VH-VL binders against Type II restriction enzyme TaqI (taqIR). Designs and how they scored, part 8

Target 1, 262 residues: Type II restriction enzyme TaqI (taqIR), of Thermus aquaticus (p14386)
Amino acid sequence: ASTQAQKALETFERFLASLDLESYQQKYRPIKTVEQDLPRELNPLPDLYEHYWKALEDNPSFLGFEEFFDHWWEKRLRPLDEFIRKYFWGCSYAFVRLGLEARLYRTAVSIWTQFHFCYRWNASCELPLEAAPELDAQGIDALIHTSGSSTGIQIKKETYRSEAKSENRFLRKQRGTALIEIPYTLQTPEELEEKAKRARVNGETYRLWAKVAHHLDRLENGFVIFRESYVKSIELFLQKNAPTLSGLIRWDRVAQEALTAP

## First folded at step 22 (VH-VL)

Design f4 (from b2 with light chain T94A S95G)
Fold by ESMFold2, fold request of step 23:
Structure f4 (fold): chain C 262 residues (1-262), chain A 121 residues (1-121), chain B 110 residues (1-110)
Amino acid sequence: as target 1 above (262 residues)
Amino acid sequence: QVQLVESGGGVVQPGRSLRLSCAASGFDFDYYGMYWVRQAPGKGLEWVAVISYDGRNKYYADSVKGRFTISRDNSKNTLYLQMNSLRTEDTAVYYCARDLYWQSEYYFDYWGQGTLVTVSS
Amino acid sequence: QSALTQPASVSGSPGQSITISCTGTSSDVGGYNYVSWYQQHPGKAPKLMIYEVSDRPEGVSNRFSGSKSGNTASLTISGLQSEDEADYYCQSYAGSSTDVFGGGTKLTVL
């Protein structure tokens, strides 16, 4: 609720609104040429936190994606050369660079989405939230502290085209801890309600997603963000349930219990 | 790397039963709806059945309704098709397929290699 | 049987643009935005190229584009390459929780 947190949120939202999403989609969506696991030296996550997670800075500013990618690339010339030689023998420099751009753009969009939740949380909620690259490495987007316990959160996008199994080291290392999945959709409530009418098996599920979507908002450029009602509903859910939560609390339980009206 | 591997096909006589399996790996299986789609030799594609991510809802093409049962075991990342009262018209390569998004019906994103079922006297 | 009409074959030379048509009715292609296109190389499973009339899954080349006008959907392949030689199937939602496929089009790259 602080003025600093509200200003950080507003500045981050202006950054998100400034993105030319359509141009990035056209450039990067067809490019999926770098699928190898990135070695630790090429992990973009510390840089993404450095440049985009500025919750306590008085007047934060945020890099555009192109400048972010150039900074990430320039810091890693030797590890990049080794990676290219190992996996892309005979490929042009431009081919590999574009592949890494496309991959890091997808990671950045995911990170920007989770950071909006965190900025909104800091502006609207009282329970403390902790976000750091070390927590992200354990498989959580943030940790929320309640009296007597803490709960991890992970943003789960329904349009995620999964190509890997998920495993969460946070749950393995901390007995009696919980991870809740925060559902996120790019679809509007109206689109989801229309799909529910035509569904073979997903009618009820589309209607549940429509309830989730009512707690989301859309910037003019199409970037989907979390409304204040979203984070306050999650906070209330945690305040009511934290002593009984353990393990993975899946998106559909969270949606049903936290994001639907009584 | 998404992988879908069908098994259980073979040659059987009309009226008999087969059970097909599809082993899934490389993605979070229990978030995705799953399909069976078939292709008769030299013919086009025909959707057969769909099952929701949690297994609670199922839907069938008219041509197989009452004879085929789709099911899944999310603890084993496996999709099944129980095929009873087989007819010569059921002869086809059977593919298992995954939704494009979580619950994005009508679009078959990833496909297995297929398993051949031949129903012949 | 399929309700969607596709030409049996089309051909083009490398570098050219080619269009495959898929004609249905107002009860399927014309009535909804649930059109998809699949590419199938011989002996292989189909691959999703286009969904919701014009959208591409991640990794599908911009050379493939989809559109529709009235009861006809179209798949356009620009900058034709030898690997594009395959069978192509359209598919549409057809009301009442049903779908319908086209009979397929064999694309030959000359």
Scores: ipSAE 0.649, ipTM 0.840, lowest interface PAE 1.6, mean pLDDT 88
Fold by OpenDDE, fold request of step 23:
Structure f4 (fold): chain C 262 residues (1-262), chain A 121 residues (1-121), chain B 110 residues (1-110)
Amino acid sequence: as target 1 above (262 residues)
Amino acid sequence: QVQLVESGGGVVQPGRSLRLSCAASGFDFDYYGMYWVRQAPGKGLEWVAVISYDGRNKYYADSVKGRFTISRDNSKNTLYLQMNSLRTEDTAVYYCARDLYWQSEYYFDYWGQGTLVTVSS
Amino acid sequence: QSALTQPASVSGSPGQSITISCTGTSSDVGGYNYVSWYQQHPGKAPKLMIYEVSDRPEGVSNRFSGSKSGNTASLTISGLQSEDEADYYCQSYAGSSTDVFGGGTKLTVL
């Protein structure tokens, strides 16, 4: 691990720790105004990468969310006006802005979680990792290179709810490649063990999630991040199995085979 | 969009068997636990059975235990309920329902339209 | 487990707030935070309105809110609208047995 990668991780974690998650949740949780797909011009991913993916910088700084959103908004006044007129005619700009702010916050939290995985990986692992908006457009969070192959990764939250079922774009585009699901949970091992005791059909499944949770850490503000043991376990899994991996590798297989010990 | 469509309901005599199906679409079926819930005419909701996302574990209400079997075919995105030794009190609209999120067990966020099962002599 | 206790019916005028109670025991409503509420229109399937006592699924109006005190959970509907007229059922985890439903409450909008 390079000194630069370690510094990037530490700086990013300090940023994550500075977020007032409770206030943000109170403010944005009840707001579901803008749920439709955003036009390409309003896609926040490029800006999120610009401001929060700084793996190559010696002294990275990260914007607060409010400042980030303000910049995002001010750069897109024309496409925003078009968007509002098209979908929210008669609504106040303030109303729609708040809706977009809430949506972008949810997106940002997801991306920050993804970036933490990547920063942790760069700091702790030897296999090369790629992260870029183009990969997200393909439905993956990052690409990990192994000897002679590349494996896509996608963070999967235990509270994930899909509204549409379709083949992953990355797998569709790159036949024969592998996509591994990276399980992620906000629950503590203790909470999951208690659920296991009360479960009717998911006792072992909750215990499996508990194993996953042991590889996660909770910052003081409640943000859940990846431990070094998580990424190292995944790296070992890939080093051992990458030549034989193809298609979708489900979260439960990853949890069972890679994250078997705290 | 998420869709659940029940089928297989009808009129049967007591002691007979019936098999219900629930066709799922619009979501990752093989990631979710699935349920059967029934409602007798003019009555409330009654929990019937649950099956884990992988189909390995099942749990039943006492009222149907030993008579009903819940199963699923993830390759076909289909949930089943085999009902044997049917009784008049089994008369109800039968709904299939989905877990709110992965392995939630406690909440049903999507329901089918239901299929009517009538058990009468 | 016996069914949870709900009032048979409640009524309100448009724009008003109404509350539906769901009373259980320390072995279900009072023992856990696994309480949910469902809305059912005539001839339709139930719809999840509240889970985890007070959380709303995506797409559910913020006019619906849930709470719990002791062995009694409550569903509150603010700004009552004509489309809110329906049957409402509470549900709770009940420990050693399957989940238990309430008997249902018919809400009439006057």
Scores: ipSAE 0.781, ipTM 0.883, lowest interface PAE 0.6, mean pLDDT 93
Fold by ESMFold2, fold request of step 23:
Structure f4 (fold): chain C 262 residues (1-262), chain A 121 residues (1-121), chain B 110 residues (1-110)
Amino acid sequence: as target 1 above (262 residues)
Amino acid sequence: QVQLVESGGGVVQPGRSLRLSCAASGFDFDYYGMYWVRQAPGKGLEWVAVISYDGRNKYYADSVKGRFTISRDNSKNTLYLQMNSLRTEDTAVYYCARDLYWQSEYYFDYWGQGTLVTVSS
Amino acid sequence: QSALTQPASVSGSPGQSITISCTGTSSDVGGYNYVSWYQQHPGKAPKLMIYEVSDRPEGVSNRFSGSKSGNTASLTISGLQSEDEADYYCQSYAGSSTDVFGGGTKLTVL
């Protein structure tokens, strides 16, 4: 709602639009050589938050991916050497570095996507939102505060080989909290309606995804972002339901109950 | 790591029944549609049945409709195929398969190793 | 024999490019963009190599590419390697909530 939040959102969207997505996807999509869970010393989340979550800065700037990766790599030369010796005997550092680039690029895209939701939320909504790397490490992309209670959110992409996130066992076992799934798709409403017409068992499910897609938008370079209507619909859903929400509220209930048409 | 393990295959006479199971691990089973696909010895692949992620919707190939029933138990991460009134042409390796996306249909990125069903007198 | 026609076998030497064809009709391959290709090594389950005509799942080598012209889909493998020796199956959506597989092509690396 504030002018600062609106400027932060606009600056972040310009950063997202500046990414050469096609080149990155061509370079990294065929590479899946590093699939191990990264040890704590190699965790990129603190760095991703440091460089890309700048909600309180008056004039933020955002690193390109290559500079981000170089900063992450340079800070961790010792743990990287140990990781390479443990899992990649006889491989060149260049081979392993490229595998880690592909791995971290996928993580960065996921984090940039959830940050757009958070920047849009700050610009459009009144309920306070909290985002931090320690929450993200537990599978909570953000925490939204209502009258004395908090609800976690988690961006959930339909995926065909997306990197798995840990289940949010910590927050689900904590007192009186809920986790809602925020569905996100790269498919257009037109593509999803076509699939619905041809489905064996998923016709209504594809139509739910089409409702989701109507609340998303696409930047000129193809990066998919959250419309204002998305975050306002979620805020209204939480204002109405948060005191009675418990446990995991799955993406399909969110699509059905929160994301009503326009 | 994603794993699908079929079991319950064997040799049976025509007209008998078998129940196949597919144990799933390494992924969130109840987000994905699941399939049975079969391959007769020396032949290509044939789609058999599909079930939605929540088990509410099911669809069958014409060759098995009315004889086979697909089901799932999401609390046990297990997919089933009840095969009744078996015929010799049902002889095949039966694979359990997962959707590429949650509900992508028509594209299967993970398959089990299969279980052999032989129907002969 | 399946509804989609594939050659029974294809062979090539390491480093060569090889193309496997999959011919259907205007009611399947020609009518929709829902073609996929599966690789199957002996004694193993199939692996998805190409979907939606030309898309590669994450981690599949860019040596594998797919295309379609009219009623014929093609899988091209460039820089042929010994591990590419396998059976390859095409599959297409065939209308009315159905699909159809090809009979398979055995690729031999010499």
Scores: ipSAE 0.538, ipTM 0.783, lowest interface PAE 2.5, mean pLDDT 86

Design f6 (from b2 with heavy chain D54S, light chain E58S)
Fold by OpenDDE, fold request of step 23:
Structure f6 (fold): chain C 262 residues (1-262), chain A 121 residues (1-121), chain B 110 residues (1-110)
Amino acid sequence: as target 1 above (262 residues)
Amino acid sequence: QVQLVESGGGVVQPGRSLRLSCAASGFDFDYYGMYWVRQAPGKGLEWVAVISYSGRNKYYADSVKGRFTISRDNSKNTLYLQMNSLRTEDTAVYYCARDLYWQSEYYFDYWGQGTLVTVSS
Amino acid sequence: QSALTQPASVSGSPGQSITISCTGTSSDVGGYNYVSWYQQHPGKAPKLMIYEVSDRPSGVSNRFSGSKSGNTASLTISGLQSEDEADYYCQSYTSSSTDVFGGGTKLTVL
């Protein structure tokens, strides 16, 4: 791994560690006022990539969320006005702003998690990784290149509520490509084991998640990040299987075949 | 949007069998645990059974244990309830419901419209 | 399975706040944080309103809130609206690895 990639990872982790997650959770958790899809003009992904995906920079700096949001907001006053008029007529400006702030925070956390995977990958793995807003638009978080093929990855949270996103646009567009689900959980192995003991139908499943959790680490502030062992395990899995992979590789298969060893 | 549509209900005599189906759409069916919950006419809700996302593990209420079988076909996005040895007390609207998370087990997030099963002589 | 205990009925005027109680035991409500609340309009399927004692699913109004103390869970509906008139059921996981519901509460908006 290049010294640059390692530095990027370290800097990004410092950023993640600096987040007051508890405060953000208290502030934003109860706020679910803006749940509709955002117009393209209000899509925060390009901005998130701009400010937080800096894999090629020597001295990356990362904005705090408040600064990021303010920047995002100020840059989009016109489309915001239109959005508010369309969906939130009669509501106070402050009310909608807070709703969007909460929404964007949730999005940011998801993206930061994704980026951490990517930063960790670049620091620890040999296979090249590609991340771009355009890939996200296709329903994948990153693309990993192997000899003669590319594999998409998608982080899947344990608590993921899939509203039927239409068949992965990615899989539709690229026949012969594989998409692997990257399981992600906020729970500790111990918590998961306890749940397994209490579970009536998901005991084995929780134990599988526990295996996944062993490849994750929790920062002091509670942010869960990927261990080196996680990405290396995935890389090994891809090196062994990529030529034969097609379609969607489910999280449980990935967990079982790639992440079985702590 | 998440949709659950129950079918197979009807009038049957005690001791007979009936098979209910629940067609799921609008979500990744094979990722979620599923439930059957029933409601007798004019009464409250009663949990009947749960099945894991893979269909490998099942659990039943004592009232139906040994008589009812919950199953699923993930390739068809369909949940089933095989009801054998039906009793008059099994008369109810039967709802299929989706789990909240992939492996929650504790909550009924989305419900179908229900199908009425009447067991009478 | 013994049902959780709910009041048979509660009523309130528009704009008021009402609370529905759900009393169980240390083997269910008091033993776990797996308490949920469901709203059911006449002739309709139940709808999940609260899970994990106090969390709201997406799309559920913030007028609905949940809490628990000891063996009693509570659903509070603030700013009562006509559309809130329905039956409400509490539910809990049990130490017997089952789900138990309350008897239901009919909420009337006056």
Scores: ipSAE 0.754, ipTM 0.880, lowest interface PAE 0.7, mean pLDDT 93
Fold by OpenDDE, fold request of step 23:
Structure f6 (fold): chain C 262 residues (1-262), chain A 121 residues (1-121), chain B 110 residues (1-110)
Amino acid sequence: as target 1 above (262 residues)
Amino acid sequence: QVQLVESGGGVVQPGRSLRLSCAASGFDFDYYGMYWVRQAPGKGLEWVAVISYSGRNKYYADSVKGRFTISRDNSKNTLYLQMNSLRTEDTAVYYCARDLYWQSEYYFDYWGQGTLVTVSS
Amino acid sequence: QSALTQPASVSGSPGQSITISCTGTSSDVGGYNYVSWYQQHPGKAPKLMIYEVSDRPSGVSNRFSGSKSGNTASLTISGLQSEDEADYYCQSYTSSSTDVFGGGTKLTVL
């Protein structure tokens, strides 16, 4: 493990721990004003990478969300004006701004979760990991290099909802490669076990999620992060199976074969 | 967009069998639990059956247990309801519905338009 | 026996706020926390409006809100519009491990 990688992880975790998640949830949870696809010019991913993916820096600093959003907004006044006129004619700028804040917050939380996985990976694993906005554009969160191949990863939340079914762009573009789903849950093992007891058809499934949850940790503010055991288990799984992996490797297979024990 | 389309409804005599289908599109069908819910004419909603995302586990309302069978073919994105020994009280519009999220079991976030089953002598 | 009780009907004028109650008799507190609400227009399929007592799915108007006090869940519709005229059903999970619906409430916009 690199000393730099470990420091990056620790600094990033301190950042995550500093977030007032409860306040943000109360503020943004009821706001679903802007849900359409954003134009390319309004894509926040490049900025998120710029400000929060600092794996090569010795002493990284991370912006608070408000400052991040203000920066994002101020740099895009023209495309924002066009966007508002096109989709929200007659609405106040304040109204649309709040809608975009809520959406970008949800995006940021997702990206921060992704970045934590990557920071943890760099700190604890030997296999090289790549993260870049271009990979996100292909529908993957990161790329892990194994002996003779590369495997895409995608974090999948238990509460994931799909509004459109389509083949993953990464798999479509790179035939023969593998994409593994990384299961992620906000529920505790205890909560999941209780659900398993009451479940009609998903008892075993909830217990499987409980196994996943054992590889996750909860910060004091409620942010759920990946334990070292998580990424090491995935690395071991890839080291053993990568030569035979192709296509989509579903979350339940990953959970069963890689995350079988805490 | 998420779409659910029921088919197979019709008029049948008591004691006969009928098979309903629900064609799903616009989402990852094989990640979601699926439901059948029915509504008798002029009456409220009644839960009928649930099936896990993999199709391995099933659960039924007492009113249909032993007579109805829920199943699915994930390769065809299709949900089924085999109804045997039909009774007049089974007369209803039958809806297929999707779980809100992965393995939630508690909510129906998308519904089909339903198919009418009439059981009469 | 219905585990969830709703009023048969409620009415309101455009612009007003109305509330529909759903009272549970189940002793399973955990199950009752999984309250959802559905809207159904005549001849149409139900639509999920509220889940987990107070959460709204994407695309549902913020005029719809849910709450719970004791054994009674409530659906509130603010700024009532003609399009809100429909039947509304509450739904929950029973102690017998089954989904149950309320009897439904017909909302009339005067």
Scores: ipSAE 0.682, ipTM 0.855, lowest interface PAE 0.8, mean pLDDT 92
Fold by ESMFold2, fold request of step 23:
Structure f6 (fold): chain C 262 residues (1-262), chain A 121 residues (1-121), chain B 110 residues (1-110)
Amino acid sequence: as target 1 above (262 residues)
Amino acid sequence: QVQLVESGGGVVQPGRSLRLSCAASGFDFDYYGMYWVRQAPGKGLEWVAVISYSGRNKYYADSVKGRFTISRDNSKNTLYLQMNSLRTEDTAVYYCARDLYWQSEYYFDYWGQGTLVTVSS
Amino acid sequence: QSALTQPASVSGSPGQSITISCTGTSSDVGGYNYVSWYQQHPGKAPKLMIYEVSDRPSGVSNRFSGSKSGNTASLTISGLQSEDEADYYCQSYTSSSTDVFGGGTKLTVL
């Protein structure tokens, strides 16, 4: 729990609060024109880490999305030209650029969410956390280091719509490791409790998500962030269980067992 | 790719039983609620039953309540519909369907191809 | 308990816009935003086109849009094409019974 980490968290939260989420959602939500898997050369993740994961910087500042996108685009003119020629022949430059803006905005929001967990972890917890773009290839968002072992984490949103069976290289490659799913919802506890009352079969499920939502908070602009209680509950769970944890620790076990701590 | 494949349909007499299966692949089956929906020949869609992701909670349409049982085996990625005391009005193509999201129970995202059940004497 | 009401059929020429209505009550379409629309070609399974009144799943053309006013939900198809010829069903959550489907609307492209 350092003063530097607390200042980094506060600065990052101010950045998140400064986003005009409503305008971006109205502009980009209906635009799904670029849905192909992006080739490695167009992967925005290294750039997102460079510009938004500044855990060791004394006075970090963060780019707005538009400047981030311009930097990403300008750095990749050749691979972009190849991508556009292959998939979007006959389309205007402006059409494809807007599609990539919308696609990268959605990626950025997802990554900013996971970075908030990491910034909050650094500010509130003692167990070391590692975040790096290379971890994405292993299928994890971050590593938390315990005595003699490591636990991977993945942020899992309520609106997960799976089109493939999950595979996690991290669990396959390392004996005795664990991967913990960190559930994340944009719904309030009140909304989820109301859904639980009228549900035919999902009452229990909605109540578990309500427990999750009690450990989340909403910035003035509506961006949902992790409370201190969330990361401390996960840390306590890991400290209690890490010597024997292995395999996938599912979101519902996390909600039931970890998110009950004071 | 998400796939749902129904089986077990056939021709049976009224009063008899039949068990349908739905084999799921291409997604994490045990994260999603599942449904049965039916369609009589030349008719519209009719909701039949729903089961939570864990299998602990089940709910039925009034037309089948007490006669049909929905179940799932998450270790085999398979959904079932046990249909007892079949009536001629149960004649339909039976589809299995998956929830849109983990939490939703209102939308039928992916559907199987259906299996025909004919109840006649 | 009560079925959602849809017109039995609707027709339009290529390039036109058409709208299919789905009328319920305050216990379903009017009371909640849990309305969805399904397209079904002959001999095929239904496909989800619209959920939560107006949202499109990825892969569904933006020619399809949904809306709701009072107890009536609407599906609008712009720039009508021959492959749009199909049956269309609305569906809604109800507080008074199980989830229900409308009777279906056959869309004919002339």
Scores: ipSAE 0.563, ipTM 0.803, lowest interface PAE 2.0, mean pLDDT 87

